VHH binders against q9p4d8. Designs and how they scored, part 17

Target 1, 280 residues: q9p4d8
Amino acid sequence: MDFMKPETVLDLGNIRDALVRMEDTIIFNFIERSQFYASPSVYKVNQFPIPNFDGSFLDWLLSQHERIHSQVRRYDAPDEVPFFPNVLEKTFLPKINYPSVLASYADEINVNKEILKIYTSEIVPGIAAGSGEQEDNLGSCAMADIECLQSLSRRIHFGRFVAEAKFISEGDKIVDLIKKRDVEGIEALITNAEVEKRILDRLLEKGRAYGTDPTLKFTQHIQSKVKPEVIVKIYKDFVIPLTKKVEVDYLLRRLEDEEDDDATQKSGGYVDRFLSSGLY
Below, E stands for the ipSAE of ESMFold2; O stands for the ipSAE of OpenDDE; V2 stands for 0.75 times the mean of E and O plus 0.25 times the DockQ between their complexes.

## First folded at step 4 (VHH)

Design y1 (framework vhh_8ghr_2)
Fold by ESMFold2-Fast, scan of step 4:
Structure y1 (fold): chain B 280 residues (1-280), chain A 122 residues (1-122)
Amino acid sequence: as target 1 above (280 residues)
Amino acid sequence: EVQLVESGGGLVQPGGSLRLSCAASGFTFSSYSYIGWVRRAPGKGEELVARIYPSSGSTSYADSVKGRFTISADISKNTAYLQMNSLRVEDTAVYYCATEGYSSGWYEFDYWGQGTLVTVSS
């Protein structure tokens, strides 16, 4: 996948390959985070006296990372979605003008607040080595949290590219559901229980394989490994449902870019223009 | 009901060739779905060998078979093919035809056939 080449971005094979790589990254990041205790102090608002900041230590550290990385073009990339969009600064590097593949409102589809809440309240307790504090490891713990959060965000919001590809492929049926504001109908179009079962079975196998490293025998003995069943539960309960929410929210607004008083409302609009551009 | 039926497997010597066929019913290859070939050797996991997007003709292959295998589809006959050349003992497996299902921001192979056995042995 090359974001400078639109035909590669909505290619279903490239999308699938990207999703597989992101899944591996999430599993590895969970394994890294699992070496630390839950450390609830990291997530408590005003636990530490941080100058000019009201919030948690994690909120501060993540926002500072996003501020710095925005200045070196991280968020120019179409697949990067910030947790704190209001802290982003203009880049001092030359702009990269990526062709528009997603709808004009794509950057407004952002479930990172939900991801952050679920991560701290549900995911961390499930993967951490213990429930208590490890004050000596606060910085390392929070850095591992940031890697987990950013990989979850990228994977979940990648649903926008999947939704766009599906809109182009099945536009007529989706358009009818959008006009009816039929959330359940749209969700049914993007859901296949048998496919989801296979995803979860594959995750269980990956979790077992990637969580076992014979060269890390002593590290594994000190509870640095995430249970495969926990990874599956996180995907089933949070990653898959949030990806569906992103896709539904994206699709419900998709006709906004097709609004024109006469021609566009009567025809496929963007679908016709996109196909005529040679991307399919 | 969507059904995929594989055929063309058999015993072949190393260096030989086989052509597998996959006939679809209840599903048309003119839809926006990938058709692929997945193989499973005894005691091993599944390996996606080749994939084709029938409406555009775009293809992709596993590195293990690239240059030796060719996937194609005949939309009018609603049939996909896997041409296997320069076969190796390591290619011995049951070959399944599948189409990709989409769910929850993921593409997985959904509609599986019964499989066809390919044995490469002298």
Scores: ipSAE 0.015, ipTM 0.359, lowest interface PAE 7.7, mean pLDDT 81

Design y2 (framework vhh_8ghr_2; at its last look DockQ between E and O 0.40; V2 from the best seeds 0.00; counts 0 for: pae E 8.9 > 2)
Fold by ESMFold2, look of step 5:
Structure y2 (fold): chain B 280 residues (1-280), chain A 122 residues (1-122)
Amino acid sequence: as target 1 above (280 residues)
Amino acid sequence: EVQLVESGGGLVQPGGSLRLSCAASGFTFSDYSYIGWVRRAPGKGEELVARISSSGGSTSYADSVKGRFTISADISKNTAYLQMNSLRVEDTAVYYCAREGYSSGWYEFDYWGQGTLVTVSS
């Protein structure tokens, strides 16, 4: 997809292709993290004497990555959502004027605090090689954690793009639900048990194929330690529910960017209005 | 009970035309993002031939049929159509109508029709 061309971002085929690639990336990152023990010291607050910092080693390392990445425009991109918004700094690079595909409040739809909490408390114990410490590998372990967290964040917050596409395509029904603050109705609109079953079934098969297929391995044979059932459980219990939360939170506020009900009834007109504004 | 029923298949000579219909019941097209036509030729996998949004405003086509096939929808009749012109022998396949549902940021064909056979015989 091309974030400079809004029509490519809201295209359902491109959305599906992106979600498939994010799914593969998450599985790969889990397999890479599974090479390390749980190493709870990485996540213990103030375990290490880091100057001028209160938090875990992971908190510090991720925040430093985000500070540096912000200086080279990473968080100007519409699909990047920071874990530590307060550490971001001005970029030294020329500004990119991305068209406004998402609603003006999209940056406020951020569940990364919950992702980080669930990752350290539930996901790491489920995918780690064992329960102990690996003192010689703390940096490498935390770097693998960062890849996991960033891919989970991107996948979950991609729900904002899906919600926008749904809003454009479903017109009157969504507008009515938002006006009534019908959270349960919105949740029902974005929930399809048959689709979710197919997602989980595909994850099970991918976990079996990617984690154990020797033609996909590039270095170590131990990369098959993550049980496919664990990947499915992580999606079912955490990724899917958090993605729905992102979609609901996004949709509940969507009318804040509209002038009245008549302006939002026809699906084909919303993108043109954004593109014709003086915002570009 | 979600049901998709295809019709309009048959035998046609190369260069001919057919129109396939997909009548939906148990749901309304406007409740879902896309309806698609998928074909399966003998000895080949599935090929997404065409997709149309529930509003009718967004369409896409496989390169193999672009310019020859046109997908459309009549929401008041809850029916999608595939107009197939300039048919070729390689268009011989079973054609399936499928509904694209979404959940948790994912779009997937969740229901399929039984298929209708199109034979293009030289």
Scores: ipSAE 0.011, ipTM 0.441, lowest interface PAE 8.9, mean pLDDT 82
Fold by ESMFold2-Fast, scan of step 4:
Structure y2 (fold): chain B 280 residues (1-280), chain A 122 residues (1-122)
Amino acid sequence: as target 1 above (280 residues)
Amino acid sequence: EVQLVESGGGLVQPGGSLRLSCAASGFTFSDYSYIGWVRRAPGKGEELVARISSSGGSTSYADSVKGRFTISADISKNTAYLQMNSLRVEDTAVYYCAREGYSSGWYEFDYWGQGTLVTVSS
């Protein structure tokens, strides 16, 4: 996938490859976070006397990371979605003008508040090495949290690209549902239980493979660094449902960008505009 | 019972043409996101050569076949076609018709035909 070449962004094979790489990144980040205890003090508001800041240690550290990374163009990339958009600074690097492949309102689709809540209340307790405090590792713990949160955000919000690809390929099926504001109908259209089962089965296998040392394949007492069943549960209960929410929210607004309201005529509109523009 | 049955493969000389057909039963094309043609050549991985949306309104092609192959579908007959023109020796492969399901940010081929062999040689 090359965001400077729109025809590669909505290519089915490239979408699959991106999703597979994002799954790998999430699993690796969970493994990194799993070396530390849950350390609930990291997530409690005003637990530490942080100068000129009201919030948790994690909130502060994540917001500072986003401030710094915005200055080097991280959030100019179409697949990056900030947790704290109000802290972003102007980049000091030359602008990259990515062709628009998503709808004009894409940047308004942001479920990071929900991701942050689920991460701290559900995900951390499931993957951490223990339930207690680990005072000597607070900074390393929070750094691992940031990597987990950013990879989860990227994967979940990637649903915008999938929704756009589906709209351009199946616009006539979707337009009637959008006009009726039929959330359940749109959700049914983007749901296939057998496909989801295969995603979860693959994640279980990856969790087993990546969480164990392959050089110790003859060991009698082998154990995964993160329980593979926990990774599967996180995807089933949170990643997949939040991705669906992103897709539904995106699709419900999709006709806002269409002058003629004819999705059959406009099903390839964005891709066709890019191909005809001569921008690549 | 869900079935995808390919036909139309065979031996053809370089520069020749073949039309592959894929007849579906046990489901309706309009209920799925895509129907595609995937090929596997000896010693090579899988390559998605063409796909068509269930509505028939959107098609895409691999760069290797663009301008030479045309995918189409007759929704009323629940049949998809792959018209292959200007065939080359490197097009030699087993061609599979596949149904592509979609869920929650993932596309997966969830049912495949048995495949039909296309051999391009003199």
Scores: ipSAE 0.184, ipTM 0.532, lowest interface PAE 3.4, mean pLDDT 83
Fold by OpenDDE, look of step 5:
Structure y2 (fold): chain B 280 residues (1-280), chain A 122 residues (1-122)
Amino acid sequence: as target 1 above (280 residues)
Amino acid sequence: EVQLVESGGGLVQPGGSLRLSCAASGFTFSDYSYIGWVRRAPGKGEELVARISSSGGSTSYADSVKGRFTISADISKNTAYLQMNSLRVEDTAVYYCAREGYSSGWYEFDYWGQGTLVTVSS
């Protein structure tokens, strides 16, 4: 995706291609992570004496990465969403002026906390080489986790672009649903069971194909390949639903920019409503 | 009811040309990302031959047909076309028109027509 070409960013075909590419990245990252044990210690709060930090080893490392990445304009990109927005620093590089394609509140749509929680509690156990600790690979484990998390975050939050494109294409139908705050209606509009099945089938095939890739880095330990079925399950149970959540959250607020042509700045309350609806 | 109806298939000599049409009903092209042509040759798997974005601005082709085939769409008529030139025996296949659907932030080909047979034989 070329974000400097605003006319192409909301092209549904281009969005599709981007999503498919992200799928590959995620699968490869899962495979890389599968080299290491689950290593619960990496995710435990204050398990290690990290100076001036309250949190897990993963939290610390991820936050440090984001701090560095922010200085090199990573989060100036429209499709990047940080896990720790409070640690971001200004870039010393020349600014890139991306055209605004998304709604004004797009940067407020952030489900990274949920992603992180699900990743550590559900995804890691499914893809890890084993359930135990691997003390000698804690750093490598956490690094692999970061790659997984960032790729998942990007993919899931790309739902914002999908939502915007869909908003433009659907017109009055979606506007009516939004006005009514009909979350179920919106969700139904953005859901196709047949399409979902095909996506999952493709993921299964990709999982099978990528698992045989001889170019995978050999670690000192027996490489446990991620089961293709596990990949499918992760997408079905978490990636797709979270993406849907992002879309719905985005759409529910989409008329705010139109109303601000009428003066009433109504506040961030819609994300909380979706969470409370039990859909996630 | 969603329908994709292919037409224009038939028997042609090598080097000949055919134009396939795909008439869509029950949905609008602009609501989807791509319209594509997929072919299935006897004993072979499915091959995406060509696709066009709903805006008509982006086209892609399989290497096997690049330079010979042209995909187009008339949005006003909700119809897609595949101009096939310089046909080869290996182009013999059932050609399907397919739309790319949307679900939960994903797009994929979700609906296929019944197909039209193209036979290239000397």
Scores: ipSAE 0.033, ipTM 0.435, lowest interface PAE 3.2, mean pLDDT 87
ESMFold2 (binder alone), look of step 5: mean pLDDT 78; pTM 0.792

Design y3 (framework vhh_8ghr_2)
Fold by ESMFold2-Fast, scan of step 4:
Structure y3 (fold): chain B 280 residues (1-280), chain A 123 residues (1-123)
Amino acid sequence: as target 1 above (280 residues)
Amino acid sequence: EVQLVESGGGLVQPGGSLRLSCAASGFTISDYDYIGWVRRAPGKGEELVARISPSGGSTSYADSVKGRFTISADISKNTAYLQMNSLRVEDTAVYYCARYEDYSSGWYGFDYWGQGTLVTVSS
């Protein structure tokens, strides 16, 4: 995949390979976060006296990270979706203008508020080393949270690329469902239960492998730092459903960039042209 | 019923060519599927010969067939193909079409297999 080459970005095989690699990042980030207690004070609004800020310690730290990273082109990348778009600043590096691969409203498809809520209420309690506070580790804990949140955001919002690629490859069916505002029909069309089962099975194996030191001898047993079943549950209950929500929300608006006739022509013609191309 | 059905096998002389077809029924080949060709020769184990991600044409080949075999897919026909050129006696095998997923760690699984088609390379 090369974001400067739209045809490689909209290749669903390349998208799938990227999603599979993102599993590793998410699992490793969960393992890092698991070394700390839940530390609910990190997530409580106005818990700490932060100058000129109304929100949680995590909200502040994440927003500052996003402000800094925007200045070094992080959010020029089409697969990065900010939690706090209003804090982003202009880059001081030469700007990279990636070709537009997604619809004009793509940046408005943003479920990060829901990700943040689920992360703090469901995910953290499932992966943390214990309940309660670790006062001396709040900063390290919040840094691990940021890595988890950003990798989850990237994985879930990658659904926009999946949706665009499917619109191009199966557009005639999708256009009909969009015109009818058939949310359930769109969700059914984009769902593959066998693929989802395979993802969950792979995650279980990765969770077992990555959470345990493979160099330990038979007689030395260590527990996985994160229960593999918890990783599977997080994907089943949150990552996969939120990815589908992103895809559905993206597709429902897809005809906004096109006249009805033009959209139908593009879905058929683009697919034929794309598949017949020896270059792409 | 999910099926993969192979066709195009037969007897061919060394240096000849064959094209195998794999028709999917009971499901639509999607971009989440890899379609692969696996062969089993009488004196050898199973070998993954070639695979393709149908949407974008990501392909890979066993070293034994690189430059001689070409895998392709036609999503509109729900069919994958294996073009076999410069055939050798050692290519003699039953060729199976399989739906295959590649895991990032190098692990893979085959979900569905065809019945196989025999390719014999001899005079």
Scores: ipSAE 0.000, ipTM 0.146, lowest interface PAE 17.6, mean pLDDT 80

Design y4 (framework vhh_8ghr_2)
Fold by ESMFold2-Fast, scan of step 4:
Structure y4 (fold): chain B 280 residues (1-280), chain A 123 residues (1-123)
Amino acid sequence: as target 1 above (280 residues)
Amino acid sequence: EVQLVESGGGLVQPGGSLRLSCAASGFTFSSDYYIGWVRRAPGKGEELVARIYPSSGSTSYADSVKGRFTISADISKNTAYLQMNSLRVEDTAVYYCAREDYSSGWYEAFDYWGQGTLVTVSS
């Protein structure tokens, strides 16, 4: 995938490869976070006296990371979605103007508030080494949290590219459902329970493999650092549902970008462009 | 129940053409599936050559065959085709027709495969 080449961005094979790579990143980040206790104090608002800041230690640290990274063009990338868009600063590097491949409102599709809430209330308790506080490791713990949160955000919001690719390839079906405001119909159209089951089965296998040292396969019984069943549950209960929400929300608004002046051109343009270009 | 049956393989000289066919049964091309052509040459891994989403006609191709191969589908006959032009010795491989599910933003898998048809390009 090359974000400077739009035809590679909406290629379903490239999208699939990106999703598989993101899945591996998420699993490894969970394993890194699992070495620390849950440490609830990290997530409690106003737990620490942070100068000129109202919020949790994690909120502060994540916002500072995003402020710094915005200055080196992180959020110029089409697949990066900030948790705190209001803290972003202008880049001091030359701008990269990626061709627009998503709808004009794509940046308004942002479920990071939900991701952060689920991460702190559901995911952390499931993957942490133990309950309770671990004061001597708060900074390292929060750094691992940031890696988890950013990889989850990228993976879930990547649904915008999937939704756009599906809209281009299946325009007529989707347009009909959008006009009807048929949320359940759109969700059904983007859902395949058998494929989702296969994905969850694969996650179970990856969770076992990545959490266990492969060089020790012929020795004593080895437990993974994160229970593979927990990784599967997180995808089933949170990653998959939130990605579907992103896709549905994106698709429901997709007709907003169509020009009113020439209905014939706009209906032919979005469907026929990808048929003739060989993109999905 | 679900089956994909390839035909049309054979021996052809460099620069020649062949048309492969893939007859599907147990599902319909009007449903939400991709049909792909995957090849495997002796001593090499598998390469996805071309893919089509039959209900919309959307297609994609590997860089190695772009401009030379054309994938198409006939929904009424439930059959997909791969028109191969300007064939080269390096196109020699077993060509498989495969069905790929398209779902809710997840990575996809080829869930059903044909038996394969051999294409040999030799002078």
Scores: ipSAE 0.000, ipTM 0.271, lowest interface PAE 12.8, mean pLDDT 82

## First folded at step 5 (VHH; framework vhh_7z1x_3)

Design g1 (at its last look DockQ between E and O 0.53; V2 from the best seeds 0.00; counts 0 for: pae E 8.8 > 2)
Fold by OpenDDE, look of step 5:
Structure g1 (fold): chain B 280 residues (1-280), chain A 121 residues (1-121)
Amino acid sequence: as target 1 above (280 residues)
Amino acid sequence: QVQLVETGGGLVQPGGSLRLSCTASGFTFSDYYMNWVRQAPGKGLEWLSGISSSGSTISYADSVKGRFTISRDNAKNTLYLQMNSLQPDDTAVYFCARVEYSSGFYEFDYWGQGTQVTVSS
């Protein structure tokens, strides 16, 4: 998706295409992560003596990645949401002025904490090669985790764009629900059981296709493949619900911008908004 | 029951043109984003073009941009695809697909039977 073309960002075809591509990325990342054991030590707070840091090894590594990535404008992109917004640095690169497509508060919609929790507690056990520790692969494990987490975060938070598109398309119906703060009504409006079934079926097929190494059929090392059913379960139990949450949270606030006639200059980047919100 | 019926496919020479039609029934056609997709032999589904409910927003895949034109007539419940400058690589089954929203996804929820387009000398 080209965020410099605002007229295309909310196009349903483009949105779909983006989401489908994200599915592939997520599945491949899960497969990559499946090469390693669950390695609970990576997720335990203060398991390792990390200098000047209070948290898990994963927390540290992820935060360091985000620190670096922020300096290269990663989180200036509209579709990127950090796990550790407090560690973000200013970029030394020229600023990219993305057109504003989302509501002014869009950067405040962040469910990464929930994603991280679910990932470590539910997703990793489902996709890992085993439940034990692999001391020699802790770094590789954590790196794979970061890829998974970032891809999940992007996918789930893309619900903001979907929600905006839905808001525009539904018009008065959704406005009425929002005014009433009818969360159930909004959720019902954004849910289609048949569509969800198709999504899950597609994921199953993709999982089967990507997990099949004909050369591995005879190798006892079955240990490194994610079961397609597990992928489906992860989407059903976590990705879809969290995406809905993002959408609902976004939509509930959508009328805030309509009330404020003041075209206040939507400060461009997540970092600027975060800093301006006084949260630091 | 939701139905989509594609017509207009056939055999054409390279450089030729075809116009596909998709007739919708069983739902309020004017409320839905519609798409054309195709599947070539041995290949996966490829999205080609989409058009918003009102027709105000249109998008194309790079592979067909400048050659294909999507349009719709809501009064007739019909979606169109004008295909110009056809190439052998355009040989595929072409489908009309409805987009529906659910759970943070836009998805093709209904498809037609498809119409065969063959481009050959």
Scores: ipSAE 0.047, ipTM 0.454, lowest interface PAE 2.5, mean pLDDT 86
Fold by ESMFold2, look of step 5:
Structure g1 (fold): chain B 280 residues (1-280), chain A 121 residues (1-121)
Amino acid sequence: as target 1 above (280 residues)
Amino acid sequence: QVQLVETGGGLVQPGGSLRLSCTASGFTFSDYYMNWVRQAPGKGLEWLSGISSSGSTISYADSVKGRFTISRDNAKNTLYLQMNSLQPDDTAVYFCARVEYSSGFYEFDYWGQGTQVTVSS
């Protein structure tokens, strides 16, 4: 997909391809993190004397990476969602004027605090090589954590694009549910148990293949492997429910944009493309 | 019980045209985003085009944009692909596929049997 071309972003085939690639990235990142022990010192608040900072080593390291990345426009992209919005800084680089694809409130739909909590309390213990600590690997461990967290965040918040595409293409049913404030109805509309089972089965097979298939690039350097069943459980218990939450929260507010008088969200020089894509 | 049946394939000369049809049964066709996908000999699957349940949103892969036109007739439960300016590398089995969504996942959950398109001089 190309975020400069809105029609490619809201295309369900491109959305599906992106979600499938994000599965591969998440599995790879979990396998990379599985090389390290749980290393609880990484997550302990104020374990290390970091100047002018209150939090864990992971909190500090991730916040610094996000600050630097914001200066090179990472968080200007529509699909990037920060864990620490308050540390972001203005970019050095010329602005990219991404066409409006998502609703005006999309950046307010952010579950990264919950992702971080679940990651440190549930995911790390499930994928780590052991329950101990490796003080000589703290930096490398936390870097692997950052990759995991960022890929989880991108996958879960991609639910905003999925919700927008569903609203545009299938909106009559959703509009009625939004007007009724029917949270459970919206959740039911976006849920199909048979499809979810097929997805979990695919994740299980990918986890098995990555452990036994020498043709996959990122499995070529893995010294420790996570059980495929753990990957499936993480998706079932955390990734899928959080994605649903993102979609429901996005959809519940979607009619606000239909009544907004905000002309600054229009593409300007993209009038014929904007109108033909079904975006305002 | 869900079935998708493609028809309209055949042998055509380069530069020629074909129209494919996909007849749906066993589900409410007008509720589903529908797609065309192809598989060339010895290659993987290639997504070509998708059309929303109402027909209001249409997307094409770069490889077919400008040459292929997707459409649907919800009253007849039929999906169409008009293919113009066909070239030898368009030779493939063409499938229609239903998209289903759950929990941030899109899945092509049902496929037709496919119809062979061969472009050869």
Scores: ipSAE 0.013, ipTM 0.481, lowest interface PAE 8.8, mean pLDDT 82
ESMFold2 (binder alone), look of step 5: mean pLDDT 84; pTM 0.843

